# Miniprotein binders against q9h3h3: the designs that were tried, part 43

Target 1, 235 residues: q9h3h3
Amino acid sequence: EDGFTAEHLAAEAMAADMDPWLVFDARTTPATELDAWLAKYPPSQVTRYGDPGSPNSEPVGWIAVYGQGYSPNSGDVQGLQAAWEALQTSGRPITPGTLRQLAITHHVLSGKWLMHLAPGFKLDHAWAGIARAVVEGQLQVAKVSPRAKEGGRQVICVYTDDFTDRLGVLEADSAIRAAGIKCLLTYKPDVYTYLGIYRANRWHLCPTLYESRFQLGGSARGSRVLDRANNVELT

## First folded at step 20 (miniprotein)

Design QJ7
Fold by ESMFold2, fold request of step 22:
Structure QJ7 (fold): chain B 235 residues (1-235), chain A 105 residues (1-105)
Amino acid sequence: as target 1 above (235 residues)
Amino acid sequence: SEDAVRELFEKLIKLFERMMKRIEELLKKAEEAAKNGDTETAEKYLEEAKWLAIKVRIIIYILEEMAEQTGNEEFKRMAEELKRIIEEALKRLKEVEEKVKEARS
């Protein structure tokens, strides 16, 4: 996009990373406390900078749920970035295969399903379903942005640990759909985020690896998943 | 359009400055913890500093892409300047890492 809209959102996300996070951590908090926590902190009511009357009086960058089995491993992101810079001076073509190999070599394999929802009941309901799926072990970790002052769409990120494991990515899609979510989902490997690669990039790379569309009565999984880079249907 | 690009540029510079300030704070805290023999705490501060350095590099990549797409030489010069700044900070980070490693042993 001509106005660098994705880059504006990325800058806001990085600023949010630096502010406090509101976290339900199943590794240290009993699962029986989840419903009360969800009722106290709906993402449509938790404000980015702590508006009067909101549940939070301090800024919140992200609302997150960590599953009991979540073991963070981001890989060698510093080495990934160094190799990326060297690659750009090498004269070698930069292709989706090149990015995949960099990610594998440096063990930067995580990725995320993304959905964008307007503030309100649908967002809060979707988040609650995903949070429960994380605490119950069907998903490992998820986060949602808080409400911005202007009331724009919010994002839910549902992480997977290996974008090259297509079955694992599809299992996460199925778990999201089982939580009752019917909106468009897009999947972005974290390697693109760490290299600052968005839709309008000079290499014509497609940072969205997979796209999932809800399909009632068609697919046994309740969704149709397309490999965006190769234009191949996976379901 | 040009206003939106200028706004992004200024937003990225402000974010870079905030991140660099935090990196320096973390490196000082890591040195202090290592001097007190608390290498576990020092390593936690270093890990946070490394993550901020990763984010600073993302800012630089965005500026480089902005320069490429717009042809704006100011963006290119700024990206080069920010790269020099983070490289100097990374040199200091490695020095602090060696101090922490020596304290651990």
Scores: ipSAE 0.870, ipTM 0.933, lowest interface PAE 0.5, mean pLDDT 91
Fold by ESMFold2, look of step 20:
Structure QJ7 (fold): chain B 235 residues (1-235), chain A 105 residues (1-105)
Amino acid sequence: as target 1 above (235 residues)
Amino acid sequence: SEDAVRELFEKLIKLFERMMKRIEELLKKAEEAAKNGDTETAEKYLEEAKWLAIKVRIIIYILEEMAEQTGNEEFKRMAEELKRIIEEALKRLKEVEEKVKEARS
């Protein structure tokens, strides 16, 4: 169904955050162990609630890989939320510039490239390529949802640390494409997630900042990236 | 669809209840850890509780948008009630944080 699809996914993601994660942490685990770990826990077979025959006997919220340089910093999200609520009662206009400034003021700068894939070989192969890119240092951190009981599409999130750093976001897109991924990618700053802002919001904000499409025979990056906020092609 | 909207509403309420139960458990654990002199563990429980409070506010924001888009007064009243509940929990969180600070000399 089409009604509040992004919000359904967000609710599922928040529930998943509360359950155990399967993590390969390159900061403490040798890179030579990655392939065995990937073979043990393919995202199309790891089940959300630990179904019989699964690699996992307990619920799993997320499967994640942390790169060698991963240093978590979410900024002042509580202050961000308080300022957001005050802004809404102020009567002042809410615009994309307002959201960007709130994110900068509170240092909530992270964002993520997203892809949605059906369970199966394509998902597992895409995840493996991304996980290797993280361990090799081309990407910082990524996670993938496990298989849900209903068998819906799964999501891979590839994080960047500063959505205002266009070069850094484009480098992450390039690393994803170098891993052989050809599907549509969309980029959402975490500020929109923390403020509960999705596509059909009352302010007509566009939570997707960048959109990346694979180009056959294209540039060295292998993709065409559109800045959705300014309607400008970056590649 | 109308069914999808009702399903989302029920999912959000269940998630809110789960998160609030966990916040209360974490605050009790933080108080116990501080009483036992383990302020490092108490602070970790407080940080987890703070992150859950952030997510509870996201739930409220989603409900407010659902109310706006559908005109459903039940969603609006629920969002207002959940906001009252999380504000009380945040007050309790600050009180526990003060107890943890007192346990540190």
Scores: ipSAE 0.858, ipTM 0.930, lowest interface PAE 0.4, mean pLDDT 90
Fold by OpenDDE base, fold request of step 22:
Structure QJ7 (fold): chain B 235 residues (1-235), chain A 105 residues (1-105)
Amino acid sequence: as target 1 above (235 residues)
Amino acid sequence: SEDAVRELFEKLIKLFERMMKRIEELLKKAEEAAKNGDTETAEKYLEEAKWLAIKVRIIIYILEEMAEQTGNEEFKRMAEELKRIIEEALKRLKEVEEKVKEARS
């Protein structure tokens, strides 16, 4: 990965968070309208800045789907950041266990499976599968980045409520695989994002806790999940 | 590349400026809403400002890490300056939050 690519993507994501989102909310919109919404706003055609000929005339930061059970609970992120700054000042050792404990203490437990796909039919098909799984209650919430002018890869994020709940993380992987997605998945807790911790950092912390690889004909889950911290296969 | 690092730096500074401008606008709107007795609207603006403050801190953390990895003293000085700016904004946010609480009582 070229120097600071992850930080560049983070800056783009934060800029996108300030622009309007296209949202399908299953709590307020009938599931029968999902197919029409997906047809109207395919992520490969929705442009970041509302380019001529796109389905959006205005800038779009994200395309998102909210499930029936979706409740935004971010915990005490401000308290987490303050505790992190105090910890750095203390000179105490910082480990993955330290971050896990900080996350638990401040109730900042959300995390996400990430996949990167080139614009096109495969992306739109993957997104449609994820969106359906969210509306059907197999997943809680997902978002996808719109098409950039440079034609770079788009990211799909599928969230889970608790990165410390290994079973919940694995269930989300299974639901993603059941939706027909075969690409590499990486799981990242949001606590690392909120603290500005990316792959190359002074503490040698790895923000990727899990990797999922598709497997043909094997386990009932259709994937192999690696715990990166312990270098152990979980499935 | 040095060029890519510089591009990221400039992007982060522009994003910081945009976020800080929005925070100031939100704090002003929250204070005006509180003065008018619309505490619900004031709280909504404060909540949005708090989230932007969180994101501004992420920008600072990224800049601090860039400074550490590159040894660039300009990045370090900028990160320190931005930290002072957000600390002042957080003080103002707390003052507005207290005004909103007073307007609820």
Scores: ipSAE 0.878, ipTM 0.937, lowest interface PAE 0.4, mean pLDDT 93

Design QJ9
Fold by OpenDDE base, look of step 20:
Parts: C-alpha cells; structure tokens; sequence
Structure QJ9 (fold): chain B 235 residues (1-235), chain A 105 residues (1-105)
C-alpha cells in the first residue's frame, strides 16, 4: 500500500460508519434465519450507495453479524485521545509500549483481524463462513464492507475483545481458518485507529500487531502467526 | 502523487463538515430532550455525538500526519483550524451533558 492508501481506506470506513448498517443480531434473531439473511444480502451484491438492481435501495455502510456474547465495550476513547494529545505536547518518546500502556489505562483493548477480498463468490463464501462462526459462538462480532462502484476489494473485520490477550487473538485466527479462510490476515488494535496511526507515521509505529498466513499441511491451526513487533512466529 | 494527496485532503474536509453538522444537530436534540424531561433520548443523542467527536479527532490526526509528511502549510493550517472547531464543540458537549445530568437528578 503506497502513500496514503491506508488513510484513504480509513476515511471511507469512517464515512461508512455514518450510513445505516445491515445487521444480523444473534441475540434477537434465531440462528435458523442466518442462511436466508446471507442469501438476501450477499456482500458482493450489496452496494455502498444502493445502486439500481442491488439488494439494497438505500446506502449501506457495513454488513455486520453480532454473536450471542457480543457486548459493545469501547472503553474510554475520549480519555485516550486526550492523553495522546497531551503526550505529543510533552515531547516524550512515543513507542509501541507507550501505546499499549495508553490502551490499558483507558481500557481501549479491542482489535480486529482484517482480510481484503475481491468481490465475488469467494468473498460471499468467506463471509458466510465467518457469519456462521459468529452465530455459533466461535467469534463475537464481524463486519464486511459493501461493494463499491469501482469494484475494489472489500474488507472483512473480525473483532476480538483484547489485543493484549494473545491466546484470544490466536483463537480467533483459528476460528477464521476453520471457517475455510485461506487468505492473508492482519491484526490491528483499535487504539491505533482511534489515534489516526497508520503506515509510515512520524513515530514509526506499526499498527499491524500480527500477521497470519495459511499453511497447507502445517500445525493443527492451519496457519502461521507472526508477531510483527518481535518478529517471532507464534505457531 | 500530489493529486492523490489532494483528493484525500478534500475527502477528509468534506467528511469533517458532515460529521460536525451532525454533532451540532445531535447536541441541539439532546438539549431539547433534556428540557422536555426525556433524559433517555437526550443520553442517546449525546452518545452518538461523542462517537462522532471521536471520529472528527481521527480526521484531524490524519490531517496533522499528512501535513507533517508533505510539509504542506495549507494542511497544517487546516488541521489547526479544525482542532479549534472540535475543541469548541467538545465544550458544548460537556455543557449539554451536565444539563442532562441535572435533568436526571
């Protein structure tokens, strides 16, 4: 991703957050309705702005699935941002450890596995597998971007509650792999998103904490997870 | 490219304007709800306004980073201006939040 591509994607994501979401909530909707909902709203066909002939007539920001155990807890993001601004003003060194401590202090611990897929059957199949894993309780919450007019890649986000819980992050990777996903995955803590920290920032902070690569015939998890901060393979 | 950077800048400014307009609308609705004794509705509008304020700050951080990386003084001045705007809105948000607390007590 050359230049400000990550910032472009961030701006698009924030714009999408303002538009209505198509949500399957397993807390209020029977699991038996999932297949019909997936068939009605395949993410490769749902359009960002409700184009003619799409399943949606109105703009859609995201397609999301909430699991039975899903509870939105974002922590003190306002406090985090204030502390970040104060830290910048102080001129103190900023490290990945600094960001980790800020996240812990303000209880902003959420993170997500990300995958980028071209529109089509493979995307819809991947989404269906993830949505099922969420409804079955293997994952807590996931969302996918609708199709853009330009036909660019769509993103699937699978969230975890705590990016500092390495086991929980690895369990989510395993569940994604068990759902049949074979593409590259990157894990990003939300703290970096809330602070506007993307690739090639002035502090040389890497917002990608983990990378997962699918491995044929490998370990029981079917993936190799790399800790990007320490450059160590975890699996 | 310079053209891509300019397009991103324009996109961020438009997004900021949309979000700030919505924040102002939400604060007004929260005040009206609080005045009418509908504290639950007021709190709902405040929570939405708080989330939009978070997103607005992200836009500012991106603009500050773009200014730093490009050395573009226009981007720097714009980021500073937007920062002043959101700081004023955050003060108003706190005032509305206190009014809602008073209405709940």
Amino acid sequence: as target 1 above (235 residues)
Amino acid sequence: TEDEVRKLFEKLIKLFERMMKRVEELLKKAEEAAKNGDTETAEKYLEEAKWLAIKVRIIIYILEEMAEQTGNEEFKRMAEELKRIIEEALKELKEVEEKVKEARS
Scores: ipSAE 0.860, ipTM 0.930, lowest interface PAE 0.5, mean pLDDT 93
Fold by ESMFold2, look of step 20:
Parts: sequence; C-alpha cells; structure tokens
Structure QJ9 (fold): chain B 235 residues (1-235), chain A 105 residues (1-105)
Amino acid sequence: as target 1 above (235 residues)
Amino acid sequence: TEDEVRKLFEKLIKLFERMMKRVEELLKKAEEAAKNGDTETAEKYLEEAKWLAIKVRIIIYILEEMAEQTGNEEFKRMAEELKRIIEEALKELKEVEEKVKEARS
C-alpha cells in the first residue's frame, strides 16, 4: 500500500478499457472452439502492450468471455452520476443507505467477484475454469487482465447482475469454487466504480460488500462468505 | 507520498486528454455516418462517446477526492475545469444526437 493505490489501478483499468479486447463470445461462437482459444491466449502470456514473444502483436486491454445468456444491462449510469453530484451539493449526509438507494433507483445493480493471481500456470488454469463455467452457463460474463511488462498480480472479474440478490451472488461464488479456485475472493458493486469511491474515501463507505474464503470441511458450496457491511457470516 | 500523488494527477490528466480526443473523433464519425444514412453505426459511436463521458466523470471524482485528502487547491481547480470541458462536449453530443434522430426519420 503506498497511498491512492486503488486510484492508480482504476486509472490503468480505464486506460485498458480503451484498448482492444480479446473476446470469446458464446452468443456467436460455438463452444467447441473454446479450448483452442484458451490455449492461444493464456492470460499469463497475453501482454498489455504487445511485448516480443507474446501471442499478441498489438495492445490488449482485457481478455473476456461472454456467456450464451449474457445480456448487458448497465442501467442508468449517467443519471446515477447526476444524482450523486446533486446529492453532494444538497448538503445531505452520505451513508451506505444512500449509495444502495442510488444504485436501486438508477438500476445500476451489477457487481463482480474479484480474484488476484500471479502470472503463471495457476492463473491460466483458474481463467480456463472460469471461462468454461461461463460458456456452460453457470456464470454469465468474466474478464481477466493481460500480463503487465513488470509482472505482478493479474485480476479476474466475474460479474453478476444484481448485488442486492444475495442468493445470486452466492451462486456465482459456488460456481467459481466448483472450477477449483481456492484463493480469496472479494465482491464489489459497480456503483462504487462509477462514482469513483475506493477504500480510502471521505465518507468511510466500504466498497467491498462480500469476502469469500475457501475452507475444507466448511459450509455448503465450500466457501466461508462474510458480509462486510453487516459483519455477519452468510455461510 | 507526494511523488505518487503527482504521478497519479499527471496520469489522470493524460487519460482525460486521450478520452476527450476520442470523444471528438466519435462525434465527427457519428455525424458523418448519419449523413451517409447509416444511423445504426452513428448510434454506436454516440453510445461509445457517452461511456467515455461517464469515465471522464470518474476521473473528476478521483481528482476531487485527491483535493479533499491533500488540501491541494490545484487539484480542485483542475477538477472544475475538466467538468466545464466535459459539459461543453455533452452539449455537442446532444446536437449530434438530434442530427442522427432526424436522419432516422
């Protein structure tokens, strides 16, 4: 941690959004082509800017898999941002309840499970498992960052439609664990991203809604999931 | 540290400039597509421009938080200036949207 670390990562992610993506879209591509695509573009080998010896000669911002049932629905993000700015000028207090209500009112309900892995076989294996789960319909959409030149952890994002639907979020956690993933998972609603709110913010809001830890002999689904907002275990 | 905050500030400004250049390009392309009768392509360009405007506002929110945490008034003044710039671009976007809607009709 060295001050504004999350904001540096957010800036890099927004820059990556503007570069080309490598996408396997199950809505237009037969599932039988997935394994060849995964072998061609392992996330530990695809480079952010097209380094020598990588599969890509040009920049890649993200590697993504869209499921057959994927239906993009970001909600009214422009209205969300306008309401947020109006709220701040109103002088009213900013609380976790107001953020939740803004998200509901503007239908900005998506969120994501995040995992961070070092480049290498474990990352590539985890991504392949997630990608298969997406194409098979247990998950709807996921993306993974490419390898940075300096090395360092890469991120897999697994999206869900509605952070207020606790059962749906837990089902996604279960599907991730069924793919053999044992690392720490954190869940962040997209509303915090669109409002530029990270862990060190003036309102003391907590952008991480859930944490999931793998535990042998634990609860159903093989996870121990903590609700960070209410400090209660869900599993 | 102060160096890391300055690096973040410079990174955000460069990203803003890249995004705004792309917005201008998209608006010109949308207008040209609409003049050629390809309103579906024009609408795709406008949608991309709207998403870039959303991200520009995220940059502004980050600058505002940096100003709050550091007390640096330059960050606050820059956030205000970037907001004026994006507001003008959104007015242009609405004008192009009207041209695209007329072409559909």
Scores: ipSAE 0.861, ipTM 0.927, lowest interface PAE 0.5, mean pLDDT 90

Design WL1
Fold by OpenDDE base, look of step 21:
Structure WL1 (fold): chain B 235 residues (1-235), chain A 85 residues (1-85)
Amino acid sequence: as target 1 above (235 residues)
Amino acid sequence: DREELIRRFERLVRRAERLLRRAEEALKRGDLETAEELIIYALMALKLAKWIAEMLGDPELLERVEELVERAERLLEEVERLKRE
């Protein structure tokens, strides 16, 4: 359990959002240029602060790929946060259902599949597979964290438009698996990030709604997606 | 939205068909491991397509999925046969 507190990871994520992004936008850039871009900016070599010898000279917050159908709509995040503060002040019980309702009301419905991988060939290969899936229209948008100075695992985030659309979440899982990714996936709504709901939060809310495990061999072939809130397998 | 569900169905079916074609090509090359993986990915897509067809109550869509599932299963049986030889 790498000793990074959930708060530290959150602070780093927020800081990363403020730094420049390396973006491949399939809406403006031909798909034929993707391989050259991936070769130029392999995530395992792109450094968070632009270290000497890295492909980036300037700080990079994220490396991202935008698909043809990507639309940056974050909903009413400010209204969401205000409503959340009011709810906390009211002393009313806070449940996953409460958060879902807040998200729906303020149209903050985006979520992401997360995978954590060590820096190296496996990470770069996984990212290349995801990036191709985005450019091919199997996924809408994805991002990967750059290499940190301290090392550690890098995260790939694959977004879906609506965390309440179970089918859409499962479709994204299927597309990620089809890209050759076999590791554990966890699904987190963005509303949980915006409201500061991390691991070990005071409300004892699980920030992960879904977990996906993949197996090629044995009696269980394919992806198994668990709804953590209900402890039910969806697949 | 019914139209959106149909679009999702068609995307899943197209993905499955592409994966199955690639699996057949892998089989021709003797790459049994790659073939098996591709078939499994196709079956995953077809499972979701089946759910959509069931939600829509469309027997024609169900039939299309079933035909592709049968094709995938036949290919998987062939891979398994070749792995035992």
Scores: ipSAE 0.755, ipTM 0.911, lowest interface PAE 0.5, mean pLDDT 92
Fold by ESMFold2, look of step 21:
Structure WL1 (fold): chain B 235 residues (1-235), chain A 85 residues (1-85)
Amino acid sequence: as target 1 above (235 residues)
Amino acid sequence: DREELIRRFERLVRRAERLLRRAEEALKRGDLETAEELIIYALMALKLAKWIAEMLGDPELLERVEELVERAERLLEEVERLKRE
């Protein structure tokens, strides 16, 4: 959630999009093959650039799992970007509300829950749980970054198809928690990524729309999900 | 739409039912921490299912959720009691 860290990760994510991905696609691959695939490609050992001793000899941008119900649709990104430029020159105020309307108009509605974990057993275990949830139909699509040469934290992205569908975003949070994940989750609509809007942006827009914190004890057990734009708890 | 809401409701209820069965199994073997976690996950799914039942205005769906919530809460009280012993 560090502004500099978020911009660094966003830039690396965009660069990684162009390299090859390692994909388990439940639409074409039997679910019984998932465990072997996970064992072959643990995210803590798959390297970004194909280091010696890693499972991959070539660069890997992302490790991904697609669920049987996954139907990719980025929306009208080019139209979104053009309308964004026009908006900036129009003199109209730029607010979270105008971004929301722009995303709706151009059907760029996807977003993702993010979690950042250090390489190792915890990361690999979390990824395996998410991957199983996707193949079982509890989540639609997820990806995890490979191990970078610097060895910094890695990110798991769990996508939803509509950030304005708050119930659907909460359903994904529920599925993530049911996979045993207890760390902080942050949610970023893809519209912010496509428009290059980062935490230290000139409009003071916050690209993190939701935060989820998990608690087992007390009267508020479960996820507590905060709408960062309105400072309102959803759960 | 309505059909999509019903599909989401059924998915959440099935998730909760599986989680509660697993929690009961964990309780039988004395694994109180696992049982507690699974019950919490079930209650999270049931809260969302309840919201859908309320949006649909369907009292039968709401009753299904309430029965599962009662079951989950009884199990959680039992787990908490056993942890205090």
Scores: ipSAE 0.704, ipTM 0.905, lowest interface PAE 1.3, mean pLDDT 88

Design WL10
Fold by OpenDDE base, look of step 21:
Structure WL10 (fold): chain B 235 residues (1-235), chain A 85 residues (1-85)
Amino acid sequence: as target 1 above (235 residues)
Amino acid sequence: DREELIRRFERLVRRAERLLRRAEEALKRGDLETAEELIIYALMSLKLAKWIAEMLGDPELLERVEELVERAERLLEEVDRLKRE
């Protein structure tokens, strides 16, 4: 277990959101330029703070690819946070259902599949597959963390518009798998991030709604997606 | 929204068809591992397409998916046969 507390990872993610992003935007850039961009900015070599010899001289928070259908809509995050503070003050029980209802009410419905990979060829290959899937319109938007100084695992995030749309979550899983990704995937709603709900939170809420495992061999070929809240397989 | 479900269905079907064509090409090259992977990816997409067809209650969409599933299964059987030889 990489010794980073969930709080440290959250703080790092928030700090990264404030730094410049390296973005390939398929809405403005021809798809034919993607391979050159991927070769220029391989995630395993792009450094968080622009270390000497890295492809970036300045700090980079994220490397991202935007698809043709990408529309940035975060909903009412401020209203969500205010409602969350009021709820905490009320002493009312907080459940996954409560968070779902808050998310719906404030239109904060985005979520993401997460994969953690060590820096290197496998990460860069995985990212290239995801980036192509985004540019081809199989996925809407994805981002990957740059290489940290400590050499920890990098994260690829693949977004969906609505974490309450189970079919949409499964469609994204199928697209990620079709891109050649075989590792464990976890799905986290953005509302959980905005409300500071991480591992070992005081409400004992699981921040991961879905888990996907992939297998090619044996009797169970394909992706298995588990609903963590209900402990039910969706596939 | 019915129209959105149809769009999602068509996207899944197009993905599956593309994957199956690539699987056939891999099979022709003797790349059985790649063929298998591509077929499995196609079947995953077709499973979701089937669910959409069922939700829509559309027998024509269901038939289209079933035909593609049968094609994928035949290709997978061929791959499995060739792996045993």
Scores: ipSAE 0.842, ipTM 0.945, lowest interface PAE 0.5, mean pLDDT 92
Fold by ESMFold2, look of step 21:
Structure WL10 (fold): chain B 235 residues (1-235), chain A 85 residues (1-85)
Amino acid sequence: as target 1 above (235 residues)
Amino acid sequence: DREELIRRFERLVRRAERLLRRAEEALKRGDLETAEELIIYALMSLKLAKWIAEMLGDPELLERVEELVERAERLLEEVDRLKRE
């Protein structure tokens, strides 16, 4: 079943994107309402398809918070996808450099820090910290997956607007850590998501650009951010 | 682009200043673990602010960051001292 893992992940992501989202939009909603909203919709209790005992009666694809300064701009996604199709039929090599250039050419530059947490208090606490950071203006946009029927880990995505701006990606890592997040973070450019390229893809591409590990103890404390392409520590 | 870097610098410095004030409050109530954590977050923010100030070549911004780093380091030493007691 390894031969279909990337296709299953892409299909699940598309279905979630198409279903309704639960959104706290700081551009239209007062910040003082955030805590009540978080209490009503903890990600460990919001279910993907609206189980009888959950706070949601209808399917929920994502739970999201939009910051005051959030201005959506996905870039030329249609042109990107068309160029990707042409590349696949051309017989030319598909490499990480090719994907980077496609993203730059079509201005599809956003990306996200990802964290995976088991359902429960720790997940709900982490999400609340991230959501507050977004509403306070330290982060721009974040989302978290709802609870799946099979259980397992849920994902929090914290977006940045330009994966080629390494300093900006590090600024987001710093804001995430300041929200109390100590777990492993991995960073994935949105170009990989828009093209349906996940860890187990048929081109053997690695969609993770950066890894962030956090340490409180010892003589070196803080984030250690590794650039996976160059095997270089950025921090 | 310099104006954008200045805005990012100011955001990082304001974050660090808030974190250090919270660390001082935690220290006053004896919550050494929280104080240490907040100081570490402040130092992370200041490291990035310093890089921006260096990119801008602005000695006033660099001085401001260095003063906050010194404040953070003094607080961290106080936390370490109290943990030994």
Scores: ipSAE 0.753, ipTM 0.918, lowest interface PAE 0.9, mean pLDDT 88

Design WL4
Fold by OpenDDE base, look of step 20:
Structure WL4 (fold): chain B 235 residues (1-235), chain A 85 residues (1-85)
Amino acid sequence: as target 1 above (235 residues)
Amino acid sequence: DREELIRRFERLVRRAERLLRRAEEALKRGDLETAEELIIYALMSLKLARWIAEMLGDPELLERVEELVERAERLLEEVERLKRE
């Protein structure tokens, strides 16, 4: 994926954030209703623009599940962006450490595990597992992209409150794995999204902080989480 | 925060215990693949729980983790035995 493609996908994701969401909120809805909700709104069938015959008649930006402990805290995104512009103007070197410090200073600490899956049963099954884990309090919040017209891959995002809390990142990985997810996971801080740091950015910053690979067989059973910046395994 | 770490520990332990129970049920059904998978998930959770217990310096929490790890390992050995049969 070239930088333009990554920027385009990010712009589409931001546009989707402004459209209506289909939300299951475990704080207000009994957990016993989750299965019916999942059956009503399978991600592989929910369409981005409410196509005829889809479960949704109106545009849907995201399908989301909120856990009991979910508290939205976006921090000072505007202050972050202003500080980022000032930093760029200053000509000072920009490093992953710089971004971490900006994130901490402005309390923009959220991040997400990402998985990309083709539309279909495997996606819907994966989403159901994640949604259940959220409702059971193993995860705090997750969202999945609706089906695009082009039939491209859909993304499941599983959030953590603090990308600087390595333990919390690993806890979320373990919960995702326990939900039956075996595919490659990548972890991206939201600060990178807010600052427009994508693949092939001019600062050569890797927008992915962590990668998780899962293996059932062999001597290395379980999830292996790699710190991409330091090329060190955390698990 | 010690209390938060304890909450995290307890969540991980509860997950592991649930997974191990499910693994035992899978084993009873002869579903060795599912049992193995569930045990691996439990061990992942227990690894993190161990780290928390170590950070807290709490020997009682360490003991609880070790007991569950031993249980998981016994179940895994049983699964592996049955797969070779």
Scores: ipSAE 0.835, ipTM 0.942, lowest interface PAE 0.5, mean pLDDT 92
Fold by ESMFold2, look of step 21:
Structure WL4 (fold): chain B 235 residues (1-235), chain A 85 residues (1-85)
Amino acid sequence: as target 1 above (235 residues)
Amino acid sequence: DREELIRRFERLVRRAERLLRRAEEALKRGDLETAEELIIYALMSLKLARWIAEMLGDPELLERVEELVERAERLLEEVERLKRE
């Protein structure tokens, strides 16, 4: 059932956020230490709840890299959530424009490009490329999920600071591609995450704002980025 | 913010310059696939830099972008020619 699955995913997301993270923080750690750190904590081997045979014996919620310019500020998330509750009880229609305005009003403007990869060399290589791009200043902050006990795909999240800055979101896509990432990317504003709005939601909202597909050959080489809300190609 | 746009422009141009230098080295060693990838990444960065230069209305910045685009396109043509041989 959809309700059970969505609530299970939300509970696991909250638990991961609250558990310890493995962080490489370029603001306090020399860039020359990055390669050793990446070798110690490959995301395909770091386990969610710990394992004697893995690099971590204790739970890890996320593996993250913070760039030199990273300034953590989620905005007024509590005010956003309160306004969201009030909106739902008001009887007014809930639309993507309503969500955008709530995000702007409460300064919850961050969002993220997402990629899903199976555990193994491709995941670890992709993460290493993203992490290097963050430390080099091409991206601000990224995180990757640890390996789950049940197996399955893992996610790399690459954050941007303002989903309303369309050009800035495209700049991040370009930096991700330059790190060698060729798979499908989807972009989700954080407002949807903080309000618990996932793909299967009662308002039929689409939390994916952009989709990026990369092609190397043919007449249109590079990223083709589609605005899912307006069905318009941006690139 | 004009200064923010200039910083973003410079970041994109510096990225493109580094990618093109790496592409030239890959081409010299005959690694045509790597060279092609790096040139495409550079052109993606330059497309965004061109957009910023146009928004700023700065002909000097636009000229810098176009010079790099020309360099990237010449390099891509060379790679394609060599792949046909």
Scores: ipSAE 0.770, ipTM 0.924, lowest interface PAE 0.8, mean pLDDT 89

